VH-VL binders against Holliday junction branch migration complex subunit RuvA (ruvA). Designs and how they scored, part 26

Target 1, 202 residues: Holliday junction branch migration complex subunit RuvA (ruvA), of Salinibacter ruber (q2s5c8)
Amino acid sequence: MIDYVSGTLVDKTTDSALVDVNGLGYRVHVPTSTYKRLPDTDEEVTLHTYHYLREDDESLYGFATKAERTVFETMTGVSRVGPKLALSALSAMTPTELRDHVMEGDKSRLTQISGVGTKTADRLIVELRDRLADLDVLEDTSPLSGGSDARAEARADALEALTELGLSKADAERSIRQVLRDNAGIQSADELVRRALKADQE
Short names: E, the ipSAE of ESMFold2; O, the ipSAE of OpenDDE; V2, 0.75 times the mean of E and O plus 0.25 times the DockQ between their complexes.

## First folded at step 16 (VH-VL; framework fv_tocilizumab)

Design e5 (from j1 with light chain N34A A50D; at its last look DockQ between E and O 0.03; V2 from the best seeds 0.00; counts 0 for: pae E 19.2 > 2, placed apart)
Fold by OpenDDE, look of step 16:
Structure e5 (fold): chain C 202 residues (1-202), chain A 125 residues (1-125), chain B 107 residues (1-107)
Amino acid sequence: as target 1 above (202 residues)
Amino acid sequence: QVQLQESGPGLVRPSQTLSLTCTVSGYSISSDYYWSWVRQPPGRGLEWIGYIYYSGSTTYNPSLKSRVTMLRDTSKNQFSLRLSSVTAADTAVYYCARDDYYYTGGDYYDAFDIWGQGSLVTVSS
Amino acid sequence: DIQMTQSPSSLSASVGDRVTITCRASQSISSWLAWYQQKPGKAPKLLIYDASSLQSGVPSRFSGSGSGTDFTFTISSLQPEDIATYYCQQHYDTPLTFGQGTKVEIK
């Protein structure tokens, strides 16, 4: 499996990068977020890649961060989520934003993804809620507005509380993720802490 | 071969509950797809009622949401429609259908690819 | 709700004629459009999905095109067995909605 591509950026479009690796050119599909972070042509670049292999489709997808690749892999690993949809999602929002919207069941935000209507939004929520909750801490930790902000705040407060109680940051994060996987609707720091402590004791 | 078959009473009195069952053969309804109900009044067009996802999640047409309940029995590989407080306006041929997805150009698109034969339900006193 | 408007409501043509039906969505639905054929007393039959993809087993005389809000369904050479009502249907938003249908008859 091709896990990364490192070489000279030969060409770029809004949705792809062409990277020369020792005389071999790799066309890599990229989300807009990665495109915006690409260097100028003739400069060195490294992309985290996922080699998408299907019976009738083989393509290479690349990302600026491991978090984006992980989310892409998670998305395309569920029922009837294609790479195009996954790229569109990552173009529209960060991994953490996507996770938060999915966990919150925020269809209004998910439908802002190109090509995503309410039906697809529902499917994303059903298919990805638990899977995204199980992911390790994503690089982007910026809170969202509205309900996402409240949830982010609750998580941050819970993390702080648990660490003050003597848990390591890693253990606290794991416990919080476990709690949210079991019940994604929790928006109270106190409830998160209470359940996280129980989970840690089991 | 996957087949869908509607079953239930063909006559329902006003204010009562319409109940239909769709029996699926050749595929487990808990494995994948949206399992949908669509109705068609005599001489009129098609109206989507709702679906139950393979996971058990349901989504209903807002116009009918308050009266519609969809359930599934995975042991019998059936999913059902209940429509409460029926009136003459609910007289229709009711179809169950599978909403399947097709991979094209890096994404999945869906359509109703398999239908039951339909069941006429008449609301009459 | 997304309204799907078909045109015409009915048409009559001769065997071998080219038949064209249009469907307009009240808002963009990308290519989340399907076309169905319904014969009297029968369930609808899927002909086209993703606006232009031909369902397996469907004759090549059937085709679809379009994206966004405007879609076209075409029978290149009308056959007697094509007498039916045809429906467009969007899968973009819930509630899923159908066009009002186009009744196709043979002269």
Scores: ipSAE 0.782, ipTM 0.879, lowest interface PAE 0.6, mean pLDDT 92
Fold by ESMFold2, look of step 16:
Structure e5 (fold): chain C 202 residues (1-202), chain A 125 residues (1-125), chain B 107 residues (1-107)
Amino acid sequence: as target 1 above (202 residues)
Amino acid sequence: QVQLQESGPGLVRPSQTLSLTCTVSGYSISSDYYWSWVRQPPGRGLEWIGYIYYSGSTTYNPSLKSRVTMLRDTSKNQFSLRLSSVTAADTAVYYCARDDYYYTGGDYYDAFDIWGQGSLVTVSS
Amino acid sequence: DIQMTQSPSSLSASVGDRVTITCRASQSISSWLAWYQQKPGKAPKLLIYDASSLQSGVPSRFSGSGSGTDFTFTISSLQPEDIATYYCQQHYDTPLTFGQGTKVEIK
């Protein structure tokens, strides 16, 4: 099975990354927390992966950290918990938060996960308590390049604006990457767009 | 081992310019990261002043923006802080710090992972 | 500007006690929050990044949790060397801002 992918980030959306590994393009589904840590397109990225294979579902899921992947694997092993719910959990909270809430029986925090009601929260607490108790989820040893949440938000807004102005998605992402390499402190979408348009026209 | 060390005058007169230098050893300031100044008045909390990105671009705290300038000298592997028109309110311990961010090659943080020891600057007549 | 509010401002506890410090952001900052320890006369030291991730070399008795606006820092069993002031700090947006600090003392 595929344990990681390491290659060039060709494209990204809010819930996926396309990684080129020597001519093979892997579409990897990612939680929001991993998306926000992805680098610009055309940069190198490594994701820990889980190859989910079922008769009616074949997908590759990717994570910034081994802890996130372990939580995903553990959650999808629980009855009635599928990949989408596990991704929602990782988008809503960290592996450590999930473990702590499960160990404490904190249903109110677990129901903050999209798609988790009181029944699902009760099941997660019961089924995951033993499975997460021994996990070392505080250690984050996997590399991932990317900006802060504010930087990620500004990039996303700038990308949308540039594509609405007529640039291809690839050209818009490349222009934003060039601007951020020169000015990584920019956290305004307006300034990113302004500089990206100038760089594109050169 | 990466180390940051602040240097500069410990006493500055009101209305003059406070000037501090951070010397970085074990890593080139032009290779990566944001390089920040943070200050702490005695017995008080921490206030971020601004940062320089490895490319040379700067961002300053709006509360200080009109009085602050940060520069770097890549040949000496140093970055500096100048704060003009100081008053007694600018008396503080000044720290330089490395602001780590996520990248493919290694660390993935969004936090100040390395700090200097701090330099007390007193603004007094 | 994103304001960070810590509670309590100070606390006193016995060796072995569980200590909890809270930090509230004035708007959602996702999980982009760090916790620092500052001992008297020393620079701050990073303990927790990304709300709950333990920095390398930091003892496992330290932990963090939360997302959005409400965050918690916990020392599971207070030790004498943990006497310090603890700060939360957001990296979501500039200006980067810190909580006012929580002084932790041994009874």
Scores: ipSAE 0.000, ipTM 0.416, lowest interface PAE 19.2, mean pLDDT 81
ESMFold2 (binder alone), look of step 16: mean pLDDT 91; pTM 0.936

Design e6 (from j2 with light chain T94Y; at its last look DockQ between E and O 0.71; V2 from the best seeds 0.78)
Fold by ESMFold2, look of step 16:
Structure e6 (fold): chain C 202 residues (1-202), chain A 125 residues (1-125), chain B 107 residues (1-107)
Amino acid sequence: as target 1 above (202 residues)
Amino acid sequence: QVQLQESGPGLVRPSQTLSLTCTVSGYSISSDYYWSWVRQPPGRGLEWIGYIYYSGSTTYNPSLKSRVTMLRDTSKNQFSLRLSSVTAADTAVYYCARDDYYYEGGDYYDAFDIWGQGSLVTVSS
Amino acid sequence: DIQMTQSPSSLSASVGDRVTITCRASQSISSWLNWYQQKPGKAPKLLIYAASSLQSGVPSRFSGSGSGTDFTFTISSLQPEDIATYYCQQHYDYPLTFGQGTKVEIK
């Protein structure tokens, strides 16, 4: 229901952000990894959110990336996995690290997440292995090697160019991600923009 | 509503296999929860033996793992315990129990909320 | 394995007395601690889960507190029907383990 919040960062703590959206203050719970990426107060911020609803709990959770939100949603959809555990996991490891440890059955790494004993680690492996298998299609898997600075600059330049051409930041990022999935070695911003515009139109 | 009932022989000879069945009524054992065995030697404390999860996955107490097998029969809504090579030390009241969960403060917490009445198994020559 | 140590091992108190039982885990279990009551010849009965949350239908004279390694169970006003052995139990790590029990009797 609430997919993002975008507004002025009024206040932050190590596990929450208060975002003013045209006079409405949303308290958004965040993992430590997202807290560390928050701007200073009084600056603009956009968080990808998940509205967690139960009969006895209602909270808004927020993330710096859509991948983090997707993992959070996937985890909290598992029996006996609550939002506090899901935040602890995302504070301890990235989405790709979590997927890899679950797919490999690495119980010893999973028990290092705060609040996760061996029973919970076993449950995470059993319940999440199949649910996280498709996470790869939700992330950019292009290799970063040798020319990473040039590729990073090309992606940044392409994103800026697409935004200036009228695409939303989200649409531009999606289009660039799609192009790079098929053409991982592109180091030209002009080529990225050209292909991203074509992919966005189709 | 949900009820658990142990059944099986009350006397087993040393070196034989102890077999117990827990019959669950009022809930399908393949729908949710962990389904557990816990034992209590006479006059002593409680020892967890193992679970079978609703998915069919099993986990056993490492101290008993080499001798324990748990199985289920979902058509009869039963789960069972086999403990091989028993000795007098295995004399105990055997309970089956449901491992339920509760939401508190953003997390789930587990507990044994429903127990069978217990079945005394004596291992004696 | 996580050892659960209860204290005292037994106690005797008068009707109406406040009774306190402690339970210590050999390592942190967060709040993954349960308390059970077992009357003679009966199965254990869950009283408290998550260290401090009262199970449905359990009288409010029973309470629990603590987190990490140190936990306390209290009967605010002992009643005759509270004669039982009480067990703490951790649900954090395999193997799941119980305390040795505390036998509560009326003087």
Scores: ipSAE 0.729, ipTM 0.878, lowest interface PAE 1.1, mean pLDDT 87
Fold by OpenDDE, look of step 16:
Structure e6 (fold): chain C 202 residues (1-202), chain A 125 residues (1-125), chain B 107 residues (1-107)
Amino acid sequence: as target 1 above (202 residues)
Amino acid sequence: QVQLQESGPGLVRPSQTLSLTCTVSGYSISSDYYWSWVRQPPGRGLEWIGYIYYSGSTTYNPSLKSRVTMLRDTSKNQFSLRLSSVTAADTAVYYCARDDYYYEGGDYYDAFDIWGQGSLVTVSS
Amino acid sequence: DIQMTQSPSSLSASVGDRVTITCRASQSISSWLNWYQQKPGKAPKLLIYAASSLQSGVPSRFSGSGSGTDFTFTISSLQPEDIATYYCQQHYDYPLTFGQGTKVEIK
């Protein structure tokens, strides 16, 4: 419905932005990542927004990037995930990091999100693994530390191998995502390449 | 309305496997929610045993994990509990329950909103 | 595991009295706290969810408050039908855990 808000930043808090659009003020909830990227007050700003509508809750959420909005929309589209949780997640980690942690089943990382216990972490993994894997390439491609490093390395190696075999980078990435959607547990570049090539032929 | 009903033998011998089934009516267990087992020894408090999620995923109490198996039969709209190697300490009223969720302040919170009547299982030689 | 400690373990009060039960979590559970009523020979009944939200159909004399580690359950005016054991329960971390219960009797 309301896909973006563009105007003058009138006020900002750690979790919200007030934007004047031709005399109308829109209070927009933002994650910390977006807050940090907001301009100074009285400057122009454009936010990618999601209009959250419920019978008992109507709010506008805004993001610096389309990727963040897409992840927010994807998260709030599953059962038992509210907008507050989604904002907290995006405040704690990038879209790419969230996807990787979810796909890896890294409960220890997910529980670092404010208000997220092990039960919620488990829910996020179960509900979002496939949905996040289906998303196009996210803007933030920063590698993860710890347990995600091995997988990141495997993905990078697989990407390189596939491109050397003649696939475009975009096609290689798509194929790798498809493979990981089907089997998120793969941590071998060879296995990724093997399955990606098969998927590309279908 | 949604109803849950426990069924199974009320007496189990030591070292054998306790088996209970929860029959759900009024809602498909494959559609949503965590379907749970909770037990209560006579005169004591409540202990959570585990879930079987609507997707089929299971999560058990670590204290019982090695002995617990939860299954579901979607065709019968039932989910079951198996507890192996039982001892007298496993004597309890066993409840099946639905773990529902509620929207408050931008988040969803979980609670056991519907319970079966409970089934007493006694472990005795 | 998150330990849930209720206080008191038992209490006796008169009809019409205000009854207060406390529940403390060993670590922060935000608002993931529920209160149940269990009458003898019956299954627990959900009264309060999300620390302070009243379950549908539950009398308004029941209430809950708190967040983080300290929670309070209140019966504003005790009625004869309120004789039961009350349990707090956290839904934050596995394993889900209950308080030891508070037995409420009428003098």
Scores: ipSAE 0.880, ipTM 0.936, lowest interface PAE 0.5, mean pLDDT 93
ESMFold2 (binder alone), look of step 16: mean pLDDT 94; pTM 0.957

## First folded at step 17 (VH-VL; framework fv_tocilizumab)

Design d1 (from e2 with light chain T94Y; at its last look DockQ between E and O 0.64; V2 from the best seeds 0.73)
Fold by ESMFold2, look of step 17:
Structure d1 (fold): chain C 202 residues (1-202), chain A 125 residues (1-125), chain B 107 residues (1-107)
Amino acid sequence: as target 1 above (202 residues)
Amino acid sequence: QVQLQESGPGLVRPSQTLSLTCTVSGYSISSDYYWSWVRQPPGRGLEWIGYIYYRGSTTYNPSLKSRVTMLRDTSKNQFSLRLSSVTAADTAVYYCARDDYYYEGGDYYDAFDIWGQGSLVTVSS
Amino acid sequence: DIQMTQSPSSLSASVGDRVTITCRASQSISSWLNWYQQKPGKAPKLLIYAASSLQSGVPSRFSGSGSGTDFTFTISSLQPEDIATYYCQQHYDYPLTFGQGTKVEIK
């Protein structure tokens, strides 16, 4: 199915983005959190997508981060959880916040999601607790603002530093990949280098 | 062709425990849905008692929570209601019902789509 | 608890008449409202879910509308077999609650 769309942002609304990909216009439904991270119209954008398909509904959903897409996919894979509920959750809170509230059984926070009464909040806790427990926060590869530029700079600096310290480029890349797989949120080149050197030693 | 059937004693003495069983045919209660109890005093409206989710968790009406227990027996495809310390106010027709869901506009909405025939339980001495 | 108030408590109408019943929730329930029909001596029967969606097998003379706190149930042309008590019910918050019912009779 369609895993991402990358192209020119033609139009945006609070809940959708129209992306032109070489003459094909894809309307992608997005949570508010992704809308806020979209560039200006006529700029390039990449969205991680999920193709939602059933007999009576077909839509393309898009996200600024892989973590958001993973949460959406996980939620919509549960009986009685639809794409509108999943988007509302991601509009109201981050993937990490959602996971934490589900793990804690925090009904009061979950009912703050638009359209979520106490029955729906209870169902989210029951159905998602095991599925969200080990959700890994994926690095942000979108060209949107935030921490993504700092992470790219940290990786480049760490790669340069590791090669200057004597690792081959291949070994340095492997070690950095390993560290980021285990700790996706690192934004310091110094921290990446320290952990990569330990991973290289095994 | 899912059917729900209530069974249990029709007369219970005050202070005792009311016990009812819902037998489900045509569908496994461990496969999906919430499985619910609703009661109706004679000539009165409907009151939701609680339900048991197909995964086993329970939720009860707070007004009855201290006195109610719901369990299931998946080998017999049954779920049950126990209501302790009954009084005349607990006299009612007791229904079991399936809590189903419907996709509409990107969301799921719930409703009680299948009901048992109802069982009158009278609390008197 | 979300209180559901129906109006009227009873009504009498002729075959072919348009019948309207209202239901008011004490707080917003979005579109999480159902309508049930209960004939004497029988279990309730689901007619409408999600405020306005007709259950499979239910005649098209039944309809519902509304969102938030104010909901309406309509029988466009009353038939003899529609004699029953009608209940609204919210499925948004625990405890799930029903309106007090509206008894519909033919005069």
Scores: ipSAE 0.643, ipTM 0.847, lowest interface PAE 1.7, mean pLDDT 87
Fold by OpenDDE, look of step 17:
Structure d1 (fold): chain C 202 residues (1-202), chain A 125 residues (1-125), chain B 107 residues (1-107)
Amino acid sequence: as target 1 above (202 residues)
Amino acid sequence: QVQLQESGPGLVRPSQTLSLTCTVSGYSISSDYYWSWVRQPPGRGLEWIGYIYYRGSTTYNPSLKSRVTMLRDTSKNQFSLRLSSVTAADTAVYYCARDDYYYEGGDYYDAFDIWGQGSLVTVSS
Amino acid sequence: DIQMTQSPSSLSASVGDRVTITCRASQSISSWLNWYQQKPGKAPKLLIYAASSLQSGVPSRFSGSGSGTDFTFTISSLQPEDIATYYCQQHYDYPLTFGQGTKVEIK
C-alpha cells in the first residue's frame, strides 16, 4: 500500500493536496489540521498516507503525523465508519482529544464533528473506546516539509529571479517544477534559473 | 434471506407489561447491525422505540425509556421488547426491524431495510 | 428531539403525474434521511437512504434529494401500485424520528 507520498506540492485546497512525485501527481485527501500545516505550493512535502481501497471507492488520504494516520486507520477499521467521517473527526480535534472524548464518553464533544449526531457519537464510543485506548503514541511533531531548507530556499529564490526576468509567476513555477522533475538533485537557485530559462525557450 | 418475525400476545390489560419477541432468521443478531423496535398506533405515524446493538448495548426513546426493556437471546437468535405499565395509548402495531448501513460518498448511512410483518397489540380491560 | 415535518399530509394525483413530497428537519441532519413506503396492512419499505440513494430493487421513478434540513421525495410518474403512505425518517440523532406521513392517492 501507499504509506507515504513525498514530492513537490503542486496545489492545495482546504481538503486536499496535489503532490508531484517524479511527474506523477497524487491527489490526497487531508484533514483541516494537515491542510493548515501544508507548505506553500512548489515546496517539498511529505504526507503519511492511507490508501483506502474498497470495491466501489479508491482514494488516498494523507496526514501530517503518523498518529493521525493511525487514528484514521483505527476509525475506518470499525463498522459503519467511513473515511469521510474519520477525516472530519481529525479535522475537528487532535488524536489525543478524540481519544479522550471517546474514553470519557463525551457525546457533546463528539457531535461537534461535522455530520456526527448522537447515534454516530454513541457508535464511535462503543466501537473505538478499546481500540483507541490501546494506542500508545498519539502525538507527532514531525514536520511536513520533506525537503531540505536549502532546496526550499533555492526554489524561492529561483521563483523570484524568474519573475524579475519577466516570467509570470505561473510560468516560473511550471518551469521550476519541470526542471526539478528532470533534475531532482538541484539545490542551487542559479542552476534552477538557468535550466528553467532554457526549458522555457524550448 | 434474512427475515424478521414478531410474536407475542395481541391483547394486554392496562398497567400490565407488553412483551414481544422478534425471531431473526438468516443472520446472527450478534454479528452486526442495530436491532430495532418501531410501533404504529392505528391510523397514525411511526414511533421508534429503541435498539439492541449487536454488541449488546441498548438505546431507548427517551419518551419510553422508563418503561422499556430490550433483551436478546443469542442462542435463539431473538431479541425482545418489554413495555411496562401499558395504557390504551400503547395500542399499536409493533414492528421489529433491522437497521442496516450503506456506503455513500465516503460515509456510512443507516436505514431500516428489513421489517417484520408487524404484530398488533391492543391494550384493553 | 428532531422534528420531521412532511408536506403535504395527503395528495391525490393522476396516473403518470409527477408527485413531490417535502420533508423538513428541525435541525440539520446532514444526509441522514430515509424515505419509506407503507401500503395498507404492510410494514414500511425502504425506498431511499442517505437522502438520495435508491434502495436496490426500487423502481427508478422514485428519487430523493436534499441535505441539511430540507429534503424532497419525488415520484416521476405515479403508478397505480404507488398508492401508499410515505414517510421520511432521520437517523441522525436519538430518538430516531419519522415524519407524520404523506398519503398518496390516485384520482
Scores: ipSAE 0.886, ipTM 0.947, lowest interface PAE 0.5, mean pLDDT 93
ESMFold2 (binder alone), look of step 17: mean pLDDT 94; pTM 0.958

Design d2 (from d1 with heavy chain Y102T; at its last look DockQ between E and O 0.64; V2 from the best seeds 0.76)
Fold by ESMFold2, look of step 17:
Structure d2 (fold): chain C 202 residues (1-202), chain A 125 residues (1-125), chain B 107 residues (1-107)
Amino acid sequence: as target 1 above (202 residues)
Amino acid sequence: QVQLQESGPGLVRPSQTLSLTCTVSGYSISSDYYWSWVRQPPGRGLEWIGYIYYRGSTTYNPSLKSRVTMLRDTSKNQFSLRLSSVTAADTAVYYCARDDYTYEGGDYYDAFDIWGQGSLVTVSS
Amino acid sequence: DIQMTQSPSSLSASVGDRVTITCRASQSISSWLNWYQQKPGKAPKLLIYAASSLQSGVPSRFSGSGSGTDFTFTISSLQPEDIATYYCQQHYDYPLTFGQGTKVEIK
């Protein structure tokens, strides 16, 4: 059950990171999207991880964002979807792009994933459509994204405001998630709080 | 053990509809897998016709798609093939087969692991 | 459609010989390649899946290798019961397609 690793980045490849955690070296398999966000070696890193366990397989997978880990968990929780396929998907596209292509049934985009032919693309659509439709709002906190910066700040402020108004953290997060699922472009904490309070009352 | 058995008429006249049923014993066709039809003209190679996924969706070979319908009857644990407007070129042994999957090295791989014995259908006037 | 080209179309070999059959896909199919044995009047039987994985109950003299576009099937020591037609089959792209078959006979 390893939910994260935090330590010194000893080595990296396009599909893995070796993280030293107090003398233990964890080899963590990562998608290209996470590789691109890794620091230089000898710097500190924290990866959100998923400890994949089968009777005949044990591997640690790591992600720069919780959204990527959530997609990985959702995909590998479905029959006939293995961890290599899930990593290939996250290497080829963002969590949001993957959700959109699956929801729209876009086989031509899904076959751009390495190792995915039309049979596998059809299976992804059939097996994941309802699972990915239920996913939380996916977040990208890149500092170069002006709209993303404002959204991230508004969400943090809204969460703090809702908890100060008496909602549990879980209820506040759920309400914010629901509002953003319906209105992803909101960048005002005041508007987000007002809509979340209305959604919580319904 | 899981067994598949084809049944249906062995002779069909040109322009009519070929209709075959695969009866599955030892496993429910709505529980898992793809359930498939494959045919083989006498002395020739194998051609995939299509399959029904256990969740109910169908996929057909594009070369036959305009003439093929596959359905299932889960209460009888059967799936069927209908091929319309047949000609002599549709004379073949018709097999039903299960499309199973196996975990290997981080992925799942599919194959036709169980086949029926086959049913020869001759299209002749 | 992905075309699967088997070579040779037929062969004759002696008992104990090493037999090699090749299969080439017209485009990459990764490792989504299966091999089947079909004896006269019988249904095909799965021997190898995922290019190189041996199906349960299949003798170890059968093997497969390759990935991408080029695949090889080998019988390390041909036995009389191995007389059959062998088919490769890709499970990557619709329509699923088979090679034309390789008929193996004893000299």
Scores: ipSAE 0.727, ipTM 0.888, lowest interface PAE 1.1, mean pLDDT 88
Fold by OpenDDE, look of step 17:
Structure d2 (fold): chain C 202 residues (1-202), chain A 125 residues (1-125), chain B 107 residues (1-107)
Amino acid sequence: as target 1 above (202 residues)
Amino acid sequence: QVQLQESGPGLVRPSQTLSLTCTVSGYSISSDYYWSWVRQPPGRGLEWIGYIYYRGSTTYNPSLKSRVTMLRDTSKNQFSLRLSSVTAADTAVYYCARDDYTYEGGDYYDAFDIWGQGSLVTVSS
Amino acid sequence: DIQMTQSPSSLSASVGDRVTITCRASQSISSWLNWYQQKPGKAPKLLIYAASSLQSGVPSRFSGSGSGTDFTFTISSLQPEDIATYYCQQHYDYPLTFGQGTKVEIK
């Protein structure tokens, strides 16, 4: 249903991202691998998402790559595999590594996943071996940052301009962040500077 | 309602093979779950013997692995336990149980939620 | 093998008392711990799964807590019908193992 979320990263934790999409904030659960690839707050981000719907649980899960999402979907489609386990797996290893360990029946590697004992490892091997073998593409190097080089450049230019105007680097950065939080679509250094200065005067 | 019932001889001679059958009603053993055997010597604690998975694979307690065989008959909706070369130490109440799972906090956790009444097997000459 | 150690092995308490049983695993088992009640001559009955989740139909006076290696089972107000042996059990690693049990009696 919700296949991707694209917007401004408002907040991030080790296991979640908050993305603002035109004034609507989406809290997305992410594996550690995705967390590490997240941009800084107030930057643009696009996550491949899986909307997990159960009678008693509705959550959004997000991934840096389509491969990770596919593996997550494949895992959670198996009996007795929940989204938490799937996230833990993807946090511990890449989709390719997971496939390889499952195919090889390597319980010693699978038990390195948080919360996975030998019983769960055995279940993963039995239930996922064929399903993961059928997956063709498990690698994706697509960047998460949807921000155009133009935005980054605009931000850098605005920072330089504000510091030249006498603001401390810290104050300039704070003002720019505030402006971008209020107006995520700004791609002009001049507009950033203008708004930042106005904000500091208020 | 799912029910499990153990059946088999209550007396086995030393060095012989203990054989028990668990009959499951209300649920197909080929649909899901781990179908388990657990035993309890008189006045003692519980010992897990092994599983037969709904997919047909088996896993046994390493302490008993060399002597244990678990089979299933899907047509009768039964699974069985054979324990060879029995001694007095194998005297126990034998339970069959369903290893079910429940969703909690984004994960599934396993537990023995349904048990048979148990069958006492005495090893004696 | 993961060793499950319960404490105490036995206890006697009065009706209405709070009863606490502890279970320690020899290694971390995350939340893969269950608690069972076994009355004399009966099969064990599942009370708590996933360390702290109450099985359906089980009275609310029963509860569980803990994660990793240390777990606690509690009866908030002991009732006469609670006379039984209680077992913790790990579902994390093969072989699945039980604690030695705690016999609960009424004074």
Scores: ipSAE 0.867, ipTM 0.946, lowest interface PAE 0.5, mean pLDDT 93
ESMFold2 (binder alone), look of step 17: mean pLDDT 93; pTM 0.952

